VH-VL binders against a2p2r3. Designs and how they scored, part 1

Scores and structures below are computed, not measured.

Target 1, 262 residues: a2p2r3
Amino acid sequence: MCGIFGYCNFLIEKTRGEIIDTLIEGLQALEYKEYDSSGISIQGDELESLNIYKQTGKISSLKEEIDLYNLNKNLPFISHCGIAHTRRATHGGLRRANCHPHNSDPSNEFVVVHNGVITNFANLKALLMAKGYVFKSDTDTECIPKLYKHIYDTSIELGYNLDFHVLTNLVLKELEGSYGLLCTSSHFPDEVVAARKGSPLVIGVKGKTDMDVNFVEVEYLDQEEDYLKLNTQTKSSGNVLAAAPVKYNTCLRKSPPFVHNT
Unless a header shows other numbers, all headers, positions and changes below count from the first letter of the chain; antibody chains are not in Kabat numbers.
F, E and O are the ipSAE of ESMFold2-Fast, ESMFold2 and OpenDDE, as the mean of both directions, binder to target and target to binder. V2 is 0.75 times the mean of E and O plus 0.25 times the DockQ between their complexes.
Where letters were taken out, [cut] stands.

## First folded at step 1 (VH-VL; framework fv_ustekinumab)

Design U01
Fold by ESMFold2-Fast, scan of step 1:
Structure U01 (fold): chain C 262 residues (1-262), chain A 129 residues (1-129), chain B 107 residues (1-107)
Amino acid sequence: as target 1 above (262 residues)
Amino acid sequence: EVQLVQSGAEVKKPGESLKISCKGSGYSFTSYWLGWVRQMPGKGLDWIGIIYPGDSDTRYSPSFQGQVTMSVDKSITTAYLQWNSLKASDTAMYYCARGTTEYYVATGSGTYVYTFDYWGQGTLVTVSS
Amino acid sequence: DIQMTQSPSSLSASVGDRVTITCRASQGISSWLAWYQQKPEKAPKSLIYAASSLQSGVPSRFSGSGSGTDFTLTISSLQPEDFATYYCQQYNSYPLTFGQGTKLEIK
């Protein structure tokens, strides 16, 4: 059992501290007594860089760990997409390797949080390992960001310049089973993709003005698969939230965050 | 035969920089985590951190974050522990050790766990004025 | 951090004795506990992992048991080479933490 939370601000300035607080509050709103690990990913100090923070224990343990990094919490972002996750693991074991987010490589070119089961992950992992990818966990989730990187790199070598949503469609075609996922990338710094198949994922949108109509672009791949692309290049402003608590049929939105445990 | 061989003893003054090494042999260096452990004279064991040589991913103990830097050179199967500015309180024996991976299932996924199965002989670092 | 507390801090025993050393975690760690032996001026040596699994090459007189918060290391018939300091270590969560050590001395 897992919980997913994402928060994006679009043309509404937020500090790093405000973004971290929103992500952590979102996870706390989704937290169940059985959750025992959590993590977040946010933009680093350099443009196009992504950082990952994750820890075993309750969400408060993650907050304590983040505080040790002495981050510049006053750093402003006019547009930013962050993702977060909380997970229940079986009793025992060093769980950090299985905490989300998972990455594609040490530079965090692709970062993913996921709930569900990827039933063909063993085959995907074997293929990716044969291509030189290094796996640190045996989670099914870790194959996803590595598959993103493999497809991205191969497409670049073949002369294609893929949009994030096209890249995501190619990745999703390779995945079998169920998933609810959020992905961010240093190659697409103002974008987040959200995708689901057989798992709940709730997306909330709130504009700064009542006249904001189409500041978010939504594309559906088919009836079973849903994909949402968030485009921060629009002239409209707003906040977007994505949440997927495994236990709940639906989430009620509240501010902040836009999620309320029933 | 799995073996970890560490660099020799060091005597330094406060404020000096230092880089000690740990060379692995007899196994796939990039397939195992490598940990660092400190033991102050007459005291117990303190975990410093671990590094995965395959991609240089690191995890530090909070008490050592910012105090030391772990790195690897895959071409010579060697890991390093580095200080930019030594303190007298850094006087200790420093061990490197190979982290083992054990699999168990958690919520439909596997979880890896780590203990230290092979240890280096240790590097004694003495920092005095 | 998970605190590991060993008991006793030291003990004296004779060759042939059955020796038991205990280790307590401040919170549940399931079976994710290792035991190490350290002789004077030597590196630690791995004895047991996953609370009860014996490392290859370790004599069968060593055994581990326990789960959750309470763990024991037992030496069924103490030999001269067993006089050393013993450490437990949890690897359930970061940071990895060791017990303070139990020094086993000749009576």
Scores: ipSAE 0.000, ipTM 0.395, lowest interface PAE 18.2, mean pLDDT 77

Design U02
Fold by ESMFold2-Fast, scan of step 1:
Structure U02 (fold): chain C 262 residues (1-262), chain A 129 residues (1-129), chain B 107 residues (1-107)
Amino acid sequence: as target 1 above (262 residues)
Amino acid sequence: EVQLVQSGAEVKKPGESLKISCKGSGYSFTSYWLGWVRQMPGKGLDWIGIIYPGDSDTRYSPSFQGQVTMSVDKSITTAYLQWNSLKASDTAMYYCARDSGTEYYIASGSGEVYVFDYWGQGTLVTVSS
Amino acid sequence: DIQMTQSPSSLSASVGDRVTITCRASQGISSWLAWYQQKPEKAPKSLIYAASSLQSGVPSRFSGSGSGTDFTLTISSLQPEDFATYYCQQYNSYPLTFGQGTKLEIK
């Protein structure tokens, strides 16, 4: 089984430690049995910077990895968007490079977690490699942030100023299959994209007080795609949780002759 | 644009050898498994096996193990199914089909794997004395 | 080996009818089931994968569902081009196995 989870705070101060704890707790809620890998992406020390932390093994291995960086856990964020991922044990070897989140480039301009299958990923990978992109993993997921980067860079070269919503629509039009994903970008600080095609995705919003509920707009790209854009520039405030239900989450499958219910 | 084109119909006698072909185009031939399926006249579909053109790794159905040989020639994007000695019971339509999933590219984080998204037109093999 | 049994073996229906074809696995296969359509003298065409996911280009009148070992293919409003033989196939475990087929013919 694979799980994706996102957490955003908007105009409600949270410390880095609180944000990390919330992401990890969200992942633990999605997977009650065992993990073979997990990872998170959070904002770095600079406003637009994104950092990735991921590790094979149980959630305790990820926590140990994060602790090695001696992060300032008391650093406050009035607005922040983080994403997270877990994967269950499968037939075959585990590698850190195959863990989510995946990035577009060494500067983490686009960072993605995803569950499901991108059925045209081999064709997309070949196209992107021909354009100079270097792939570090053998996952289908890695083509997504690299496709974001390619379309973004091409739009800039052509003189366009795309917002994250329009950029995501262009990316999703190129993806085939059934999936759920979360994307953050250093170019679009304090925004997170949640998108699905064929796979269920749950989004929750909680207000500043226990008595208040704030709604976030959901935009439909087509009949099979649901998209949520979070924009901290509006006066919407609250905590946003985006998670794919465990029942509908997908797991790594070895080739068809070795397909198993692992 | 994805297309699988199979060789023409064959009429053979028991004991003869035969090699039929399936040529792929419009996709990365070495990135997808290719399967073979038999359909006896008036009957359903029987899975023979699957081959990965990238490294010629093969997996056979137990009922076909040792009865046929699958192979590929990557330079001409062509897969083959071969018999050393045909039997009358080999009379059937033989299909090749692309498996939409691939072991070498679908790794951790991937989910559901599809099967047989594109099919060849079939090769009719008739074996009679 | 996992045995796949389809029901009925043949079915007569009229254009506009709602048609249901079932497929039963001899053991649990989760959602790892595909459906294929085969017209006379033609190669099979993929319709459904993962029990309920529609293949690109397949009309929305086709739908699939599962219930553990029991799976269903539904055609909500039968069209003239839908008269064919339908096969289910499990890809949960090796070897891959097909159902015996359901022939859908004009009433």
Scores: ipSAE 0.000, ipTM 0.383, lowest interface PAE 17.5, mean pLDDT 75

Design U03
Fold by ESMFold2-Fast, scan of step 1:
Structure U03 (fold): chain C 262 residues (1-262), chain A 127 residues (1-127), chain B 107 residues (1-107)
Amino acid sequence: as target 1 above (262 residues)
Amino acid sequence: EVQLVQSGAEVKKPGESLKISCKGSGYSFTSYWLGWVRQMPGKGLDWIGIIYPGDSDTRYSPSFQGQVTMSVDKSITTAYLQWNSLKASDTAMYYCARGTEYYVASGSGTYVYFDYWGQGTLVTVSS
Amino acid sequence: DIQMTQSPSSLSASVGDRVTITCRASQGISSWLAWYQQKPEKAPKSLIYAASSLQSGVPSRFSGSGSGTDFTLTISSLQPEDFATYYCQQYNSYPLTFGQGTKLEIK
């Protein structure tokens, strides 16, 4: 089993430490006893930079990894989108390189967490490798951020100025299979994309005047695809949470401790 | 190019030990699983087990657990399948195959399918 | 253990025919199914993985479909070199299991 979690604050100031704690608490709420890896992506120290932290083992191993970086946990963000992932590997084969999040390139221009199966992965990987992309893992997920980068670069070269939502639609048209994913990008620092096909995805929004988190179930559409552009540029303040576990009922598990203090 | 080259045919008596080999080339040996599959004369394919050369992690079919031992020697990119005491019922063609790990976030375990196969080693056990 | 049952066990066809072979899993396996071709006295060759993804170098006349418990392998226009035994294999859970095979014979 696996889980994905995202947390955005928009127009509500949070410190880096609070953001990391919220992401980890979100993963713990989705945790099965035998989860074998976890990872997060958050904004780095430079404007429009993204950092990835991931490790095999329990969430405590990820916390130890993050602590090695001696991050400024007091750094404030008025708006921020972070994403997180945890995986259960019942039997062997787990490697750090196969853990989520995955990236498009060493500069982390696009970062993805994913649940599901990309059935046309081998063809996409062959195409991307022919274009010079270097794959570090044997996961199907790694083709997604690299596909984002390829389509983005091609669009820029042709003179198009695509927003994140349109770019995501182009990427999703190339993917086959089932998925629940969250994507962030250094090119779109105020945004996170949540998309699904064949997997449940729950989005929760907590407004300034609403003390409770309202989780919305995303259902299959006739198109068999659902996606949502989450951005911090809206005038309404609040917190946004997204989660897509393999077991749908786990996604509806109450997680008030990580949202009620916001 | 990816190649798996297996050792030659073997003729043995019941009770004898045997170790057959499978040498990989043209790829990163420690980055892929290596599987063993048995095919008895005139029958279909039976999965024996898989081993990951990078850390020697093994997964055996319950039918073969304790019957055979899988091992690897990374220095010569070679995998082995060994019997301590052969039986006439071990007479079969034995294939090695490279296992591609198709890692997916929603998976409950490691997804492994076989993309390249060795030519096979025929093992005949008779008195 | 997940049992894989192929239908038919054997079939006869002519060059140019459209051939469909089916594979049924005793439990849901999502898309975790591979298809292999084995010619007489030769090692199996990978054709399809993840139910529908064509292995590099395999002719486009081969295609796979299905998910869950019911899967099909289709050869759109049978060629002389396609006469062989075909096996499905689930890799959703351990132990890995193969179907009993479908022998494709000349009519």
Scores: ipSAE 0.000, ipTM 0.423, lowest interface PAE 13.5, mean pLDDT 78

Design U04 (at its last look DockQ between E and O 0.07; V2 from the best seeds 0.00; counts 0 for: pae E 9.7 > 2, placed apart)
Fold by ESMFold2, look of step 2:
Structure U04 (fold): chain C 262 residues (1-262), chain A 127 residues (1-127), chain B 107 residues (1-107)
Amino acid sequence: as target 1 above (262 residues)
Amino acid sequence: EVQLVQSGAEVKKPGESLKISCKGSGYSFTSYWLGWVRQMPGKGLDWIGIIYPGDSDTRYSPSFQGQVTMSVDKSITTAYLQWNSLKASDTAMYYCARDREYFVATSGDTAYIFDYWGQGTLVTVSS
Amino acid sequence: DIQMTQSPSSLSASVGDRVTITCRASQGISSWLAWYQQKPEKAPKSLIYAASSLQSGVPSRFSGSGSGTDFTLTISSLQPEDFATYYCQQYNSYPLTFGQGTKLEIK
């Protein structure tokens, strides 16, 4: 079993160190006996860049890996979306190539964390390999970010300018099986997409009048058309801040903290 | 403190068997690939292969496939390089090195770089 | 197999010089290239990974550049401890392969 976690701050300044700490604390809050791998993705030093840090073993090994990069942890972000993943410890040899997050390409245009099983992975892998994509892992998850990039690049060639949630819907239509996933992209730097099929997802929203982190059960909508409308409405909502208003057959998203009063 | 400590120098005759060792300490031995590199006297570096101690998965250079055997004993955090029948052309310095699968933060892909090296084992094969 | 070719095979330079060593891959390897330094009778030491990223503890006078097939290691101001043999290594695909080495000597 895998755990996924996302954290978004929207118009509320957080340092890189605070963002990393929040993501790691989110992973530590998952109730597993022990972890056999973990990883995070955050924005890099360059605008619209994404970095991935992942490691086998306990969460402390991930912290050590991140420390090797000597990051400027005081770098501020007024808005940021980060994602994180962990796996429950299993017996046997684990390879870091199989750790999440997974990327679409060396430039990290799309980065995904996922739990579940993609039952048509073999067909998707064959198709993507025929299109020139190189697979570096044994995981079914690796096909997801590569499919994002394939559909995105194709849309650009055809002259379309897709929103992240529209792109996500196109990707999800090609996936078979069960999943809970979070996706970030250098093309959509202040957004995160959350999607689920056959797995629960909880979204917490922190309000100005309550400084504690609050997690609220999100009502699952039954109609697909209603989900799409809710995504666009949530993006415009004054009291609910969302980085990526994208839903497919459910109302799933991560919201950044409220903007501090200036 | 990561250390790779190799067994001592060997002087052998052609046709003899040999098993040299590399003991890892200061890190999770089963979580990193461990590579072997040959350096003939006065020459450059030749990649022999890598082994993953966690499950003994091996990847050999084609030029060494069938000529040597890599193995591990996880219980004592030790890797081995073994010849069944040495040749004079096997005379060289043999290094073990930890192959860290660096995940390049800017690309999120893997980097297979040898970050810690053993001191080397000199193998001399002569009649 | 991806062949790695270094130029020059040897180089004489003085302390304080700017030194450039090149490495060419027989096919594209993106940025999956490492540089190592080896002093006589010592194990190699990692300098650079991913073509341009300095390994922890490596002095800033070392830098790497390049992508695809052509890569460069630069030492901006040569120090006495920098006289060694330098190797590039690709890790785009197996088998992992090294360049033949560039020996940097005191002039």
Scores: ipSAE 0.006, ipTM 0.500, lowest interface PAE 9.7, mean pLDDT 78
Fold by OpenDDE, look of step 2:
Structure U04 (fold): chain C 262 residues (1-262), chain A 127 residues (1-127), chain B 107 residues (1-107)
Amino acid sequence: as target 1 above (262 residues)
Amino acid sequence: EVQLVQSGAEVKKPGESLKISCKGSGYSFTSYWLGWVRQMPGKGLDWIGIIYPGDSDTRYSPSFQGQVTMSVDKSITTAYLQWNSLKASDTAMYYCARDREYFVATSGDTAYIFDYWGQGTLVTVSS
Amino acid sequence: DIQMTQSPSSLSASVGDRVTITCRASQGISSWLAWYQQKPEKAPKSLIYAASSLQSGVPSRFSGSGSGTDFTLTISSLQPEDFATYYCQQYNSYPLTFGQGTKLEIK
């Protein structure tokens, strides 16, 4: 069983080292039997930068990999979102390239960890390749961050500035199969989106006081919302994914309402 | 047949700029990482860096970071290694080499082994 | 950086001999080790990858073993064409690093 783990601190100072340790510990807690690969994504030195570290083998190998970069582990973050993944190779080869997280591009505009199967991966890949996206792995997950970027760029070109939530909904509408996923982006600092279809996902909240998690807003894709629609007439026909302008409401969804009490 | 053909030997003076080339053929040029390796006279192999021709993603050795620039022209399936200002210490044989793996690496990934090599370009820098 | 140390730096052997070259990594590199052969004035040639996998076209007299930090290249019966310099290379972590080389000379 593969595992995804996300950690967010909001208005609570944490060092890079603490964040990394938390992500690694999270992965260790998810470990059921021996995994063949693991990886994390954390904020880089710049606010709008994301770093990815991943390695085949045990989690210890990932730790060693991270240590080789000689990161400033004492760098403090008031707010930060990191994501992590560990897997057994069920599809694709045992290669570092196949390890999560996967990115949209070399600048890591969108970074994704994923458990599940995107059944329409071949079609999405073909479409994205036709748009000039370069694939570097043989995993179905790689199409997801690239799809994020495609939709994001398209929306910008059309004069729309979508929030991360709306953008995610547009991406999810194009995905078929089952998934648990986390996504971070340099375009949306200190935000993380979590989505599931068929796969389980658990959200934990820790605060200064006992807090109920009922403040976490959960949106269902079945809800018809007036968002920017992708003109995907034939998902299967290789048609170009295009965004069509639709009236939509933007919401500030940067943080849960009560996370600041943590 | 996979081939990497490098440009000819270069004789330069310190301070001069240089750009050497490596042309790939017989495979999907944009789908394999391409590496550069330095070999000083009578010495071992030094990894310079790798570039992914498909999107020009690059990884440099810290020792070579800022000292050289890797680039590609996909239209002619050619990779380049360039110096803005050569030093005498840059005198060496330079090899381009293809990574064995078809799809390789995102950010934070490492390349694997080099299965095909160019014939090398000898660069001599002397006053 | 991961340092790769080969031993010996040079050795002399005769045709038909069994030859062993060792490569040690300063850190664990799992099985991410490659071996190359380089003849004078020629580019290196890939021999072994993933510590023990033989590259296509390489004679079966070549073999690799090891994991973690200690690795070995073995030539079971040395042939005249095998006299060359051999390099190990780790590709576990950036930067990629090579051993200093082992020159195999004719006795």
Scores: ipSAE 0.018, ipTM 0.541, lowest interface PAE 7.0, mean pLDDT 83
Fold by ESMFold2-Fast, scan of step 1:
Structure U04 (fold): chain C 262 residues (1-262), chain A 127 residues (1-127), chain B 107 residues (1-107)
Amino acid sequence: as target 1 above (262 residues)
Amino acid sequence: EVQLVQSGAEVKKPGESLKISCKGSGYSFTSYWLGWVRQMPGKGLDWIGIIYPGDSDTRYSPSFQGQVTMSVDKSITTAYLQWNSLKASDTAMYYCARDREYFVATSGDTAYIFDYWGQGTLVTVSS
Amino acid sequence: DIQMTQSPSSLSASVGDRVTITCRASQGISSWLAWYQQKPEKAPKSLIYAASSLQSGVPSRFSGSGSGTDFTLTISSLQPEDFATYYCQQYNSYPLTFGQGTKLEIK
């Protein structure tokens, strides 16, 4: 049993400290017991860079680890998407390398948290290793960000310019099993994808009312037997939270701000 | 002060069993992987395997799988390397070493190094 | 298995010299490379992790560089206590493998 949590702010200024606290509080709100590890991914100090922080032990151990980095917690973000995970380890799962989030490469181009089972991960791992990807963990999760990177790089080489939701649809077509995931990418700043197959996800949206603007767009990922449309409306700006448990498949992304009633 | 102290030199005959030890102190023994490395006389370093004392999870080099057994006793912060039947080709210096993990948030990468080493146990197997 | 090849197998240098030792992996290992120093009849000592990061307490005259398959250990100004055999080691995949060693002899 794993817990996943995501938090985005868009056109609502939040400090790095507020973002970290929200991610940690989200993990603490999940009903799982005896967690052995946790981690988060947030924006780094460089433009569009992603950092990963993860630690074995209780959620408090992760907060202590983050504090060692002496981050500027007052750094403001007008838009930001972060993801978080907490896990109960099975045998051999106590190692830090097995904690989520997992990444695609040393530049953190794609970062993923996941719960559930990828039943074809051994075949995907073999394929990706043959293409030069280096696996650091014993988890099935690690194949996901590496698959994102492989498909992304191949698409760019072939001359395509994919939106994050389209890229995610291509990744999901290759994944078998029952799972839920959140993904962020340095190539798609201020966006997060939330996807599931068989596993539940919950999405919450909260907006401010000082002007009429669409701050987030929710799109369906290609899932043959499970199409569900959400009616998401907000004014001026808002926050997006994603966590288990609702049975639908969606992709969350930032819409360009616009005002047509002025 | 981190310290790994190994058992003393051994002189054995082919076919005999042997168990050598490595006692850790000055750190959380169950929080670090511990490796074993062989050095044949006049030759280089040869990795045997690593063990995680927290749950006894092991990774062996294929050339040593089935020839030696790694184990730990957490209550006395001690790791062991054991042979059921020694061969003359087992004559070597055996080192234990702590495997240090360095995590880099900006790369999500985990780097490793054997940061503290025991003094070594010389094992001589002759007729 | 990933094979680690060091060059040269041995070299002689004078105190104050700049010394370079190379290590080549048979396949890409990113930056998952460590360097060790072993003095005669002593246990190895850690020098560098992640190809270029100096271990605490190691003199600044030691430096490492490289990524992928080609790596270098440099000693900018050789001292008498640097007489030793130097080993590279990959952490890319199991089994972990060491180079054959480079013996540094001071003239």
Scores: ipSAE 0.087, ipTM 0.542, lowest interface PAE 5.3, mean pLDDT 80
ESMFold2 (binder alone), look of step 2: mean pLDDT 89; pTM 0.909

Design U05
Fold by ESMFold2-Fast, scan of step 1:
Structure U05 (fold): chain C 262 residues (1-262), chain A 125 residues (1-125), chain B 107 residues (1-107)
Amino acid sequence: as target 1 above (262 residues)
Amino acid sequence: EVQLVQSGAEVKKPGESLKISCKGSGYSFTSYWLGWVRQMPGKGLDWIGIIYPGDSDTRYSPSFQGQVTMSVDKSITTAYLQWNSLKASDTAMYYCAREYYVATGSGTYIYFDYWGQGTLVTVSS
Amino acid sequence: DIQMTQSPSSLSASVGDRVTITCRASQGISSWLAWYQQKPEKAPKSLIYAASSLQSGVPSRFSGSGSGTDFTLTISSLQPEDFATYYCQQYNSYPLTFGQGTKLEIK
């Protein structure tokens, strides 16, 4: 019922203002235009820091909120990955705390946007709370960035130095249900991971000299999970767009492998 | 071990007020929604509403809005269902249940994972 | 409001039998369906959520299937403790609604 969107620039300088505008325009360009909440995450002023901005109401409310923070919109980034989300209210009240993105901790070490349902979130939340994690929302999504941080911290304590995609594989092995997600981390600057299981996810790439965006559709397979890694340092110059259209919620059931006339 | 323990059976006359309770233990009381369900004698289940103990946010079934009030006392991990003026038609078994509250990017979905033993309310002259 | 209709309203079976109970929604509810078991004079117990996910501690002989408007609860090999009333519940939209119940009786 909602959308996720990511935007990365690779070896093409963009200002913070241009990045924010692109993320917001990307959300507006998704098929479902009427939303009850929205949010974005972008790089902060400090190296490798991440900021989160989210608000209930129309996308214009998020724009107004961001403007109140007096951000340096002219700050340039040669490489940057940002993520964004919109949501429709279905039950209960919309709360700012329930808006995506969700974070792992006050320092935003891991930041996630998600569509879908994590069916074992209650068990994961109980385990994470027992380990000292503080949950601020009623969403199942919030367990994801906290699980990332727990696995990351544990691996560091045991002497392992994991790549972001390896860390993501470990996180995904603990999740049950359906999901399409984007994750960024202060520990892995210039990277965004995109993962899906039972939910649609589309990745687009626009070259430095190209006017068109090439989209790659992620097909539903008889698999537990699929994921993609984007890294500005290993990619050619260009812009990368990742968007999840929310036409059909595959929610809590096995992904269909092949269907005619859908 | 998650437990919901409800108050004992009540026998009341029409027009009287009543407040029944549901005490939670074995989990973070303020982190889970709590629902109320009515079962009239020999009939099925009717959803009354849900309350979030952390901030007392409520959502009622339209058929019960204004008929009954849900509240909580966090200091004793207890939820309440209250009537200002009982009617004979309020005679039923009342269950509290912990709702598995899931607010996702695609919506919010709720079902009941643990139930109290029930409180029988009888309203007669 | 979404109406939930169960079939049959009552069913007689013997220990060891395979039992199937159906539930139909008046409109599409995706997979947002739960199943509960209620024994006489006891509170309901959660069996299945999201149409097919087994609740922790529930025996593997219980399974659920379906999506959209048509759902089934299956007990692969009926045990004496399984004689009870079973309820489906949709949680796709408010107000939450239950089926009328299916009473499973000993043959």
Scores: ipSAE 0.006, ipTM 0.442, lowest interface PAE 10.8, mean pLDDT 77

